# Designs tried in a protein design chat: VHH binders against Putative ABC transporter glucose-binding protein TsgA13 (tsgA13). Part 34

Target 1, 363 residues: Putative ABC transporter glucose-binding protein TsgA13 (tsgA13), of Haloferax volcanii (d4gpw5)
Amino acid sequence: TGGDTGDTDDTEASETTASEGTTSGTTTGDVETTDGGGPSEGETVNAAWVYISEIGDLGWSWAHDQARQAVDEQYDWLETEYTEAVAPSDSERVFEQYAQGDVDVIFGTTFGYQDPMYAVAEDYPDTVFEHATGYRTRENMGRYMGRIYEPRYLAGQATGMVTENNTIGYVAAFPIPEVVRSINAMALGARSVNPEATFKVRWVNAWFDPPTAREAANALIDEGCDVIAQEQDSPAAVRAASDAGVWTSGYNAPMGQFGGENYLISPIWDWTEFYGPTLESLHEGSWEADAFWGGMETGVPMLDEWGPNVSQEVKDQVAATEEQILNDELDVWAGSAFEGESDEFLFQEMSSFVEGVEGEVPS
Key: E = the ipSAE of ESMFold2; O = the ipSAE of OpenDDE; V2 = 0.75 times the mean of E and O plus 0.25 times the DockQ between their complexes.

## First folded at step 19 (VHH; framework vhh_ozoralizumab_d1)

Design t3 (from s5 with S31T; at its last look DockQ between E and O 0.88; V2 from the best seeds 0.79)
Fold by ESMFold2, look of step 19:
Structure t3 (fold): chain B 363 residues (1-363), chain A 123 residues (1-123)
Amino acid sequence: as target 1 above (363 residues)
Amino acid sequence: EVQLVESGGGLVQPGGSLRLSCAASGFIFRTYRMYWVRQAPGKGLEWVSEISTGGSLTKYADSVEGRFTISRDNAKNTLYLQMNSLRPEDTAVYYCAKGKTWYQWGSGDFDYRGQGTLVTVSS
């Protein structure tokens, strides 16, 4: 296991990654705020979440909001609010409105919020900011992400074991380190149990575009892929694979209802395991900006339940490997071009495919 | 097939301690919230405690808070309940139970439970 690096001042990570693939949203409304000087050790903490998309679907924003609901239920000293469907271009205004009010901490949940939040954090040093998926920090702005590549590797083993023609399709979002890392981890997992497995990637260039994701999945199936994996905020690729009778692995949220008989498994998120400790630290007065980079041992990245037709042999293999990950006995990058790379490199700089992934990462 | 197997029950004097264990199989243990529930003789099921997937959140019934501690070891697929300062009213069959989802914290809903382990607190 590698610890997160808390110092982001040394990074030259590209800001050209585009988490702006969400459907644009109109700000759903301003929240009323009360002036305050931030929390003391025993007072109410007021927390706000800003989401790129709607919370009603099984996706990225839904997963964050389930965790908001959990911490809201848990802590009598906590008050929560949220604004959904906030396009990055509107996010500075939303962050400013919260920071001007009674909000003690603002969570921004997509990469495209990085620069807007960074700017607002400078102007409101008494407000705490936490940014998901990014690399910039300030004294009052932390960052967080989970090592989803760990459950991606595990789901990859499952794909490698079920493929009959050794060709797995991946419906991807953007050619950014986050997505490249996930593709590579899935391929390494598949090839750890099936050295002949290969991956074909199609880029949607959006986090949420169901018609394009379905079209990409169908194209991959037409090219001979007999397993479809995906990295999208919707179940569209999973549905396309199910309609075609092809094994499928989803992302973000449980997708068994969409994959039906062809459902394999999905990497998913429980953000409660980050938000709980973080909000407790704010309440206790011990919060400081840091770079959370938690693996499966934290409970943040995890696997969904198996599909109905997955064999016990696949389940046993994945369980054995999961035990190794949880006991810090497996380096998912071992034997690859990325063996020995720092967490900073894995987080911010990965821009090429491992062996077994067809083609090159688009520039 | 979901299986939950409790152990560690027994006879204990008032003021004593017990540690219950629950071995889980047939599902991906770390993906689910887990519960302890109990049933005293002649009474219905009583919710005792809940733990989140990674253990960051725990909740307790008022009757046991401060005396019982729920924990989990995701590497071993095992749920625990440390029971301290036991009282006669803690006498019950204790069940571990699997939450329906990772979300809806505090709901009290579960879809599977074990056969239970008997805890008897008497002198």
Scores: ipSAE 0.632, ipTM 0.863, lowest interface PAE 1.8, mean pLDDT 88
Fold by OpenDDE, look of step 19:
Structure t3 (fold): chain B 363 residues (1-363), chain A 123 residues (1-123)
Amino acid sequence: as target 1 above (363 residues)
Amino acid sequence: EVQLVESGGGLVQPGGSLRLSCAASGFIFRTYRMYWVRQAPGKGLEWVSEISTGGSLTKYADSVEGRFTISRDNAKNTLYLQMNSLRPEDTAVYYCAKGKTWYQWGSGDFDYRGQGTLVTVSS
């Protein structure tokens, strides 16, 4: 009984379900090019600067204002204005007043302006804001600073070469990462040529306090410092060192006229190398918010001219090191605790001293 | 001692081009604005161009605007002047000049100049 197992070849008709290609309509979201509310190409640019102190004679605000004057002279399409001696607590009002007055760009030039500027920038999206020394940005708010630690390192080498007792004084402003970074860079520079060099730090707790800066310099000299460096918006510490016949390095602006025969060299600023290109980008309609931190290659941070009695050996050493920095052959932080740190860390987190700086950063 | 040594001058036909160079030494070149100035035969010193420390700003006399380009290489301590579309009235000794400072843009104020290089534009 041969059971004829009829193999019913059930030809399952594979219904080719035509997958309806859902044409995902690439909604080309019209990137509304939010026409960044900058002036149209060929229009007048109206720019305002806000300074923490009176412009005065040489210093931080003075350096900014020299650059303002330079771009004002350079560009026929630029109108400039400024407000000086604006406390951080009053800066929000000043920024709002400029924004309401149809200023195209506002430059805030001190760290304490960061939060007020950040707040105002939200309310005025068609106004461009640029903040010096801070870290906060918006779509319409850039930040800018120079890598002043590079010329600080170089000036530090000079201090390390000229000191006779290996004790260098530093008149500091505030115990913030910016100032700590500058101290550390100078100490690393000094110790690169003189491993026995040490730094003593006195804190003024102000950017501009000439009487206290002078007292701090004198105290450091009394403690045996035979070189005085400083981070103040005045030449008061440089003058104190000169009066005592002690070597000195200034800051922000050329201070050789105040250092006399014992003047070394100073880290200084040429902000024209930032403000010029920035304003051109605004005028061309190509400005975008960024985090500028240019080195000596930009021309923004630099050294002034050598003092009259600085040896050729010191000049040659510093020039050779400067060339290495500019060619990316020398990392200022190499061999230190900060080797390999990010720019973010170096800019805003550095809160301890390198070897050779006496004491601790105040909390 | 401050030294400025100009080169690249010579005889050129009208409509021709020259590139002048200035080698600087004895000062921190990148710390100063730099200038070109010229003196035509029987005339006074004329300002030609200036450049900022990093080179972001450049300025020209009306007589050379659009034809001349000032530039600098701070790594080489060298100032340049590219001169195009030269005219007989451009005939002069050209001098490289050191600014007194980096600031006071547009002042034309300098403290040193080189020995100069002669540019002659003639058919």
Scores: ipSAE 0.894, ipTM 0.953, lowest interface PAE 0.5, mean pLDDT 92
ESMFold2 (binder alone), look of step 19: mean pLDDT 83; pTM 0.839

Design t4 (from s5 with Y112S; at its last read DockQ between E and O 0.49; V2 from the best seeds 0.75)
Fold by OpenDDE, fold request of step 23:
Structure t4 (fold): chain B 363 residues (1-363), chain A 123 residues (1-123)
Amino acid sequence: as target 1 above (363 residues)
Amino acid sequence: EVQLVESGGGLVQPGGSLRLSCAASGFIFRSYRMYWVRQAPGKGLEWVSEISTGGSLTKYADSVEGRFTISRDNAKNTLYLQMNSLRPEDTAVYYCAKGKTWYQWGSGDFDSRGQGTLVTVSS
């Protein structure tokens, strides 16, 4: 009985595991091109300016409005509006009114507009906001300022060279980093050529108060200042110095016509060099929120023109220093307590005086 | 004293090109808008082009638009006019002119000009 041991040939079926090719679906993440708020390419741009003082101030608001008029004349596709003498407490309403009127861009031109503009910008994401002198931004809110401390340093050198008693007066607005930075830059410039130069500061506690600015200038002159500089939105301090036969440096706008025979030079603005490119970017659909802080190389901060009696020696010194600044060979803050500080610190945090400025920054 | 010295003028064929230069001194060049103006034989002074302090804005007369380019180098105190596709009607003395200020853009108002450089476009 032959036991036929049937060798069951267990043919191991090699299961060919078909490697399912995981097609890595390249999720092309739709980069939602966040359509930056603004007009479509080639459409009319509607722009509004809001000013802290009257455009007749012959200073800050005047300089902004001259630039507004320049771009209004230049661009056939641009429509411009403005509101002058708007207090910070009323600015939110004015910004909202423009945004509701379908203005494409709103320029707020004073530090006190920062918080109101920031609040309104949240509610109107399709409107572009540009804030002068502040530090806050949004996706639809840029900020802009010039490095006016550069021409301040240069004007400071002129003051240091012409002073006979080493006492320079400064008529200041508010004890904020912007103003402190300007005072410090001017003092550093003066002391770079005259280590004995000192600054006396009087605070007006306003941007535009011609009577108080004049009184402050006269008080500084009575204290023995033989040069008067200022940071006010008017030429009132310059006029006071001129009337007294004292050397003077103005601010914001050309002030030689007010300084007379004792005029030096002034740090001033040409805002066309900011507003032009900004408005073109809006018209082209390429505008993005940024933090503009351009130097003299941009043309935004500059000097006006020398007074009629300024010596060639002063002009040559300042021109040589200007070249060094423009070539990045001179840091305005070198050798000071602020050497090596960040742009953020220089812009927002500067709250103490350099050597040669008398007193303390009011708290 | 304000000095403006033009150069680069000459005789050129129709369709040719010239580049004019103006060397500026005696004022803070970067603080002013600048102009080119021209005077053709037997004609009055004609505005040609304007440039802002930093060069962000440029403006041209209709007669030269698309053919001429104004530019400036503030570091060199120099104004330029690139003239392309020159025409016989472009024949003139070309003057570099200083604006009164940076403001009043488009006014065509200047307070000083150079001695000029002659451009002659002829076959």
Scores: ipSAE 0.918, ipTM 0.961, lowest interface PAE 0.5, mean pLDDT 93
Fold by ESMFold2, last read:
Order: C-alpha cells, then structure tokens, then sequence
Structure t4 (fold): chain B 363 residues (1-363), chain A 123 residues (1-123)
C-alpha cells in the first residue's frame, strides 16, 4: 500500500477521450445484425458506461471507472464515455440515448438497471449490452459479476485470526442474495481458523449512505465487535473502525489510507480483467452474450494489500487458502448448509445465514 | 519487505532468445500491475513492458513490440519476459518492477524494483 491511494484526478464529469482507429476487416462501416450484435471486425468500438453513483465514491463506481480508464489508455481503436449518478428510474432513457447514437456497447453497473436494460436491448438488437450483478440475458445482452465470496472468505480468515473478542461486525447493504453470500463466506472463512468467531450484522439498506454506515459501525463496536467488515460503496465504516482503534476490512477499493494502523485487508475489484477481454472480443467480432461469473483465477475479484500491522502468520494462512482456491481444491461452502449448491442457487437464492452469524436475514 | 529477484540473463548471440524470470515476495503479487524496465550501459532506465494483475492487458515499448512477451504466473508469484530475435541494442540490465497500484494503467510508475539481471547480446 505504499502510496497506491485512489485516483483523485477524475473528480468531475470530464470529457471522455479515446483514440479512433481505422482497421482492416470492416466491410461497410454499418453495424450488421450478428449473434449478439456489435461492430464489424476491426472497426472502432464506441463504449459507454452507466454508473449508479459518482466516479469519485471510492467504491463500486470508482472501481469500474478505473478499469474504463485503463482500457481507454490501452486501445487505440476504442472510444469511451460514461454517465454517472444515474438512478435506475432514469436508466432506460440513458440506455436508449446511447443505443440511438454511435455507441456499440453499453455497460450498466448496478442491479437496478437490469429490467430497463433488458427492455432497451430488445429494441436495439445491433447494440451490445453488458449488465453487472444481474441474472437476465438476451442475444445482445450479457451479464457479468465476480465471485467476490472467494476473497471474502480469505478476508474472513484474517478477521477470525485477529479478533480477541470473537465478535466481528459486518456493516451490510441490503438483505439480498449477493450480500448474504458475502456475509456467509466471510463467516465461514473466519470460523475455518477460529470456530469461536461470531458475526453481528447491521443493515444500512443502502449501497451508499456514509452517515448511516458510520452509525452502524459504531453500534457494532459498542456491542463488542473488535473487527469491522463492511459491504458499502464508501469507506465510512472503515473510517469509523479506525477512529475507534479496531481492526477493519473494507470493500470495492483499496482502503489502507482510511483504516490506518488498524487496516486488515479488503476484497476489491479489478474490472480491467473483464473489460479488456470483452472489448477485444467486440473489436474482433467474436463477442457473444454470456454469463461471466469469474473467481480469483480471472483477477477480477481480488484482495488489496495487507495493513501495516498484520502478522506474517495471518498472511501465510490466507496465502495457503488462496492457493487452494486457485487450484479448485477449496469448496468455500463445505460443511455448511450450502455445500454442493449450484452457481444459480448461490447467485439468486441464498437467503439464510450460516452458523456463527447472529440472527436471521430480514424478509 | 518487498523482494524482487530477477534471473535468466546471460550472453546470447544476435537473433537468439532468452527467458527472464522474476520471483516476487513480501506483497500480494496478483494484486499489482508489473513491469520490466532496462538500463543499457551509460543510459537511463527505459520502460520495456507492463502487465495487468490478471494479464488481460499487456503493453510494450515500440523497440521490443513483436519480439518480447511479458507474462505472469500468479500461483507462483513469478513474472516472465520471453525475449526473441535479440539485437545488440537489447543489451542491458533488466529489472522487474512492482507497480504502485492495480489501476493507473500506462502511468509508468513503480515503487520497487529488483537488483536486475544482465543480458548481453553480441557476436
């Protein structure tokens, strides 16, 4: 974490610039109907991202936009643009505006965009759509998400090893399968190395609400939690834990500067490892709608660097377990009620806690 | 403590090949973009190649494009540079370098490098 803080030079809706390239293999310059749509081989690709929040949030939208910047820098044939802070209720309009223009591919980055994008994709079969976190597809609409529960399990082991009170707090977003899955994986990880570890969950009922996330973190600390994990699109819970002198694990983006001396580690995203290959496939004319569900082997879900006071014993344990994940030797769900469940169940239907998590998932 | 240990350098004839390796430890290797840089006798550091965390993006200096291939094995914490069609101007000490972050692709910034391995290309 030696000065790898977040990118602060894109704090506003700046002009989007990409190199335009002319490449052989373009037959007419018009987009023709193909499997899944998209531009002709070798043609300039125009790509747009639609974000739920501002790109400076140091969370979900920030992580996606860092990857947009990376592919924008990499590919001379790619032009990129984005629209930030788009509420789901406004998203159909934004998707239609892009699809009516010269945009070849539209990335929608939040669950609430699913049905609006699904509707627009029907009307614009020559445009490619990619939707993060959802479960619906069309011939021209793919979906993508990473198995963040893998690095959640690893961060969980770290929490289990450092807790003295055996009580770990989790500042959660919504009681939906995505979040329940992360809580369960973190608890299973912690209990794999510390069977006495117990998790307490507080629901913010928002992805981004820094005041409420801070209040939830402080409440968990008051209840005896000496480690605070979180699933929020901001560093607020990490900051609250740091202010209270307790261990903390963040999410989405590197958070060492906010966790300070009590920073443990965070599950984070490198979306470059999805966007790069996806945009190359569009440029080559080989893109097909699919359901990307990549684990740590893809590089998309990963861990950031350890905090400054994390012991070598913790680092060694987590490294050994990660090797098992990469070699397909670890079932994160082993010994739990979810052992052997399908990817579909894990994605769409997980609605109860594993042993060691207090209470029940709200209905 | 970040450690980067290069190996595989040596004397090779023009047109030959070498494969450089870099063993990494003391940081989460898979979470950083990585570089090869080089320093020819009497010259400053020259950027050679960059690779993203999972390897989906690779970038090369014009002088080596098409002849060199950067790769990584995240399970082994090892970075590689396959060098083909070597030329006398490729003679340099080659350094493995750790990027500061996973992001800011193409920035050229790094915060650690190894001791280097000498590649000499001569008849």
Amino acid sequence: as target 1 above (363 residues)
Amino acid sequence: EVQLVESGGGLVQPGGSLRLSCAASGFIFRSYRMYWVRQAPGKGLEWVSEISTGGSLTKYADSVEGRFTISRDNAKNTLYLQMNSLRPEDTAVYYCAKGKTWYQWGSGDFDSRGQGTLVTVSS
Scores: ipSAE 0.768, ipTM 0.906, lowest interface PAE 1.2, mean pLDDT 88
ESMFold2, look of step 19: ipSAE 0.727; ipTM 0.893
ESMFold2 (binder alone), look of step 19: mean pLDDT 83; pTM 0.839
OpenDDE, look of step 19: ipSAE 0.905; ipTM 0.958
ESMFold2, look of step 20: ipSAE 0.720; ipTM 0.887
ESMFold2 (binder alone), look of step 20: mean pLDDT 83; pTM 0.838
OpenDDE, look of step 20: ipSAE 0.911; ipTM 0.959
ESMFold2, fold request of step 23: ipSAE 0.746, 0.735, 0.711; ipTM 0.899, 0.899, 0.887
ESMFold2 (binder alone), fold request of step 23: mean pLDDT 83, 83, 83; pTM 0.842, 0.840, 0.838
OpenDDE, fold request of step 23: ipSAE 0.915, 0.905; ipTM 0.960, 0.957
ESMFold2, last read: ipSAE 0.758, 0.701; ipTM 0.903, 0.884
ESMFold2 (binder alone), last read: mean pLDDT 84, 83, 83; pTM 0.849, 0.843, 0.848
OpenDDE, last read: ipSAE 0.916, 0.902, 0.905; ipTM 0.961, 0.955, 0.957

Design t5 (from s5 with T101V Y112S; at its last look DockQ between E and O 0.81; V2 from the best seeds 0.00; counts 0 for: pae E 2.3 > 2)
Fold by OpenDDE, look of step 19:
Structure t5 (fold): chain B 363 residues (1-363), chain A 123 residues (1-123)
Amino acid sequence: as target 1 above (363 residues)
Amino acid sequence: EVQLVESGGGLVQPGGSLRLSCAASGFIFRSYRMYWVRQAPGKGLEWVSEISTGGSLTKYADSVEGRFTISRDNAKNTLYLQMNSLRPEDTAVYYCAKGKVWYQWGSGDFDSRGQGTLVTVSS
């Protein structure tokens, strides 16, 4: 029963309230450019590196330390120090010690340092922190990594061209997005030139475990892999492949001396191309926290050099593909399940294999 | 086979400028640090300059600092040396050289060099 809600016509008078133009004084808040606590222009910069392993063998930590030595030699205004073989559980203490010692910048060089560095950076706002491979940042904490999937794709093409039985082995570290991305990039590269190429993955569950890496490589060879790729901080898998007379691709550092006659090529790092500009920016007082993810165009991720028995056909194919990548004419992820994904996804969320990689990513 | 081909040398007056080029082939150019070295008549080989793989780092001999600039174009596999304010003592054969040690900076160690290009600075 619809009640008759009445029409009351109240003609409220439009009082023309004179809008007093409140001149909102734009208080130009002087954004006090908090002078980021970096050294003043022309002062000595004190920089520290923290490494997950001993520097000794060609690998991840070695590549970082070569770059440290390079910048130390280059810049008269730079003083460098380092601590090696620091477990993630001990890294917070090491970062605090450097910050308390008036170090201007601390470089943490492994994923496991992310959370400890993030915590320490909050307590030391005048110290600059740079974290390799992680995703967390602060006002005084940057992150850095190279797009190593680009040279992985190229190395993958080489593996696809040289395999005779279409079965390639990969000695992997951990089932994390970084490693999955590298495997996928290599598989996509291989399959771009050989659609029948397949990858078998063995997980070491460590960045540095030469005995287990060797065992994993040997197991892959026993399963019929005639090419061995790897993601380890040692040449152990490369040596195992060389000993077995199978083709091999290394990682992190030039590993041709360990691959012998069956060496292909390795994705490697030149961190001087990051550390140099970063330290210059600190010395100039222009450093800001960022998320560096440079490609081959920066010189940070690259290839080493071809093995002695690699054919000119392989070299020419890879060189042509490299040119396409550098000219933005080739997307490594084109035609894959990851085509069109964001950099954030590619960096942090990739957790499944592309076609041609056998098995599933362990959960 | 590694090939390094220098060009751009010639006769120039004191205070003049030259730009040398080096075309590289037979190796992955962008993966190596590159050098310029020179040999004056009757003298030994002298290191002149070096450049990192991406070009972020450059180093010079004291004798050429502030006058010479090393650069590279990795897309063209080419190394350059811009030489300004040339002096008679800069007269030499200039060689492009490929590094033999991947990560050592400032060593001046190379495993190969070109045939060189002659630079003559004379009034």
Scores: ipSAE 0.868, ipTM 0.939, lowest interface PAE 0.6, mean pLDDT 92
Fold by ESMFold2, look of step 19:
Order: sequence, then C-alpha cells, then structure tokens
Structure t5 (fold): chain B 363 residues (1-363), chain A 123 residues (1-123)
Amino acid sequence: as target 1 above (363 residues)
Amino acid sequence: EVQLVESGGGLVQPGGSLRLSCAASGFIFRSYRMYWVRQAPGKGLEWVSEISTGGSLTKYADSVEGRFTISRDNAKNTLYLQMNSLRPEDTAVYYCAKGKVWYQWGSGDFDSRGQGTLVTVSS
C-alpha cells in the first residue's frame, strides 16, 4: 500500500491553513464550470485518481481502481480518469496538470504524494484534493484512511486457529507505525484464540517488490512457519505460500485466486464506501475537507471471502468476533500493552511489538 | 451453508406499502453485494435492486425506481426492501440474493438466493 506513517512534526498546527478563497458562504464567481474550477451544485463532477502503481498490481492500486470503476458506473453526473505508476517525484506535475484542466477533484493514493499535493492545493483553491494515508490538510484538501487493523485482528484469529506448529510468518513492508500496528493486531487476534501462537517478521523494505516478498515468504517457511501473512502491494508472498502448500492470508485485494487450496482470508479495502459519499457531497456542493478514519462499520476496511478449505469452526469464531467489533463491544487493543492509547498514538507512534511477536522493531 | 430467509410478503391493495426482510447467515454478509430479484406469475427471474457492501451505492430496475428502496443492516446481517406505491404488476415472489463478489458493481451475477416471499397486489 502507499500507507507510510506521517510524522506529527508536520502537523497542520505548525502551518497557516490558507486558501485563496473562503469556505464561509462564499464561492469564487456565480457558477463553477468544469473548465478550471470545482463543480457548482448539481453539475458534472470530473474526478481523477493518481496511483503509485499499475491498476493491474492486484493489490493497493487495483483496490482503488475497482472503486473508481464502481462510482463511474453508478453516477451519470460523474466523469472519471486516472494516471497510474506515478512516482512521488513526478506527482506534483501530474496534480498540477489535472488542476489546470477540467478536473474538480483529485485523489492521491500514496503517502509520498502528501507534500506535492499540499503544494499544488495552495495554488489551486477551487480544485478539491483528497489524500490517502497522510496527515496534511487544507481547506480544499482532505485526507482519508481506514482502520485496517480491525480486519487484521480477525484474519489473525484465523491464523491462530489453523497453525499446527504455532509459528506464523509475516512478510512486512517497512518498520513504521502503520505496519507495526497491523502486525500487532494480527498477533493479538491469533493469541486471543491460541495463546501459544508466535509471529516471525521479515521486512521487505518496499511496498512492492514481488521477488523480495517471495524470498521473504520462503525464508519464513524454511524457519518453520506454517502460515504466511503479508503486508505488500502484490500477491507474491501469498503465491509463495500456496506453492509451498502452507496456509496464507493476503492484503489489500481479494487473494483467493493466488492462495488456492491453502487460502485463509485477507484484510482488504472497499473504497466505494468512501468515494461514493465523497463524490455525492461534491455533486451536492456540501463537501468539506476532513480526516476520514473509518473502521469496519464504514465498510471500507473489510474481509475477503474465505478460502475453500477453511473449517466452519474458524468461520464461526471470526464471525462472532466481527459482530463484537461492529457493535463496539470489542476494542482490538483491549488487554494489550496499547490499551487506552489514543487514535493519534495508534496511527503515528506505535513502534514496538506486542507479546508473541519475535524480536524487536528495527530502528 | 449460505442461508437467506425472506419474510414480510403478503396481500396489499394497489398504492399500498410493504417491507421485505432477508435474514442472512453462513457467509460474511457485509463483504457481499446483495440483490432483490423477483419472479412474476408465468415469467422468469427479473432483477429488481442491488446494494453495495456498505450500502453507499444502490441501483434499481426502471420499473421500480422511485418507489422501492433497498437497504441493509450489516450489524444484524439483514437486507431490506421497502416497497411503496405498489401496483398489480409488482405481484411476484421476491428473492433475496447474494452476489458472487463485492467488486464489479453492476455485473448482475449472484450465486445463491433464498426461498422467496410472495407479494400480491390485488384490487
């Protein structure tokens, strides 16, 4: 995913939030046109997505693009377009090109787009910007992310129930709070049903590096892990586990085709539940920059289908726990070292493993 | 393993209202698009409405748009169809159906359905 942890040192409080227009009862001009401005109430909305990887990555960018396709099909008043495989260093140019044109809203889907988008948003106050995974905002720039650690916990329960040697491998991206949070949530889930479960972590140090992710998965299997989970923007670790005949849980997108007979389930994204309401608010003229941080109750972070060989007992356990999360009867951090921590801490500052995860988080 | 149990059908006068419910079990309800489909006497199955996993997107057949409202309660694993301004042509057995996947909105494919509940609109 493009979900790097933002540093609190870059907070909105250290910068003047400025736009060239005001939000209180004022718009620039009597009508917004699609040529060079945001939409007026009830007009066509032109929306663009900027992706870090190709939409065929079968992971993070794929999930966002499935949601773009869904809203494109749903709304007759919506026109969509996208640019894929945009490195952060090129992203300012791409955002500016869209903002100069007919685009009313630009979605940037990776952390590295934050500062480029923030700069462009200052220069184009009539264009709306939405940034995934980051922390910076302007009056015309919102941010969004989901609490994926909730379905991670649930997938964790499945791993804890199916492991026979109590050793679960995790092919991880970077040793940053976002990834540490996911590892910890999965471990807490597994240990909630199997106190003997332990996790071994290998760091790819990339979001997308299929050869390295495969090597990490194979190394974990060689170390005795009989379940492989992952946090990568590709299915490579899932494929490696499947090839080796071990249970596997993926991430971002449905991974059943890659996990085959050994597929458990994956935490995945349904971004339609964010993009739909957001685009409607733009069409209605009621959009406001905000900081979306939705859990499973929103439908954005969710679970994939179960694999073909998962027992009814595992399914029933996870369903019962999911109901508790959805009814606000279970906090996934309750009883852990992180119980009572703020959302800010969970988002930005988690830098150590819970009990049951081997080793320490690299500095 | 998938179970879908419809209820709420019955006799109603033209212009009346009725609310159908569908209790779901045996699958992760919130992960799937859901449908209402119907079968009128002597006809095949007709798609009526579709709802996305969290309910943000809804679609309706032209014949029911503006009169019917699909909704879901993911905490209770329940799908609903509120039917207003009912007409004799709405007489059918109504089925709750589970989509094949959460994505590919608008595909129209489903892999299972319930027993159905009969709605009769009679003057």
Scores: ipSAE 0.523, ipTM 0.803, lowest interface PAE 2.3, mean pLDDT 87
ESMFold2 (binder alone), look of step 19: mean pLDDT 81; pTM 0.828

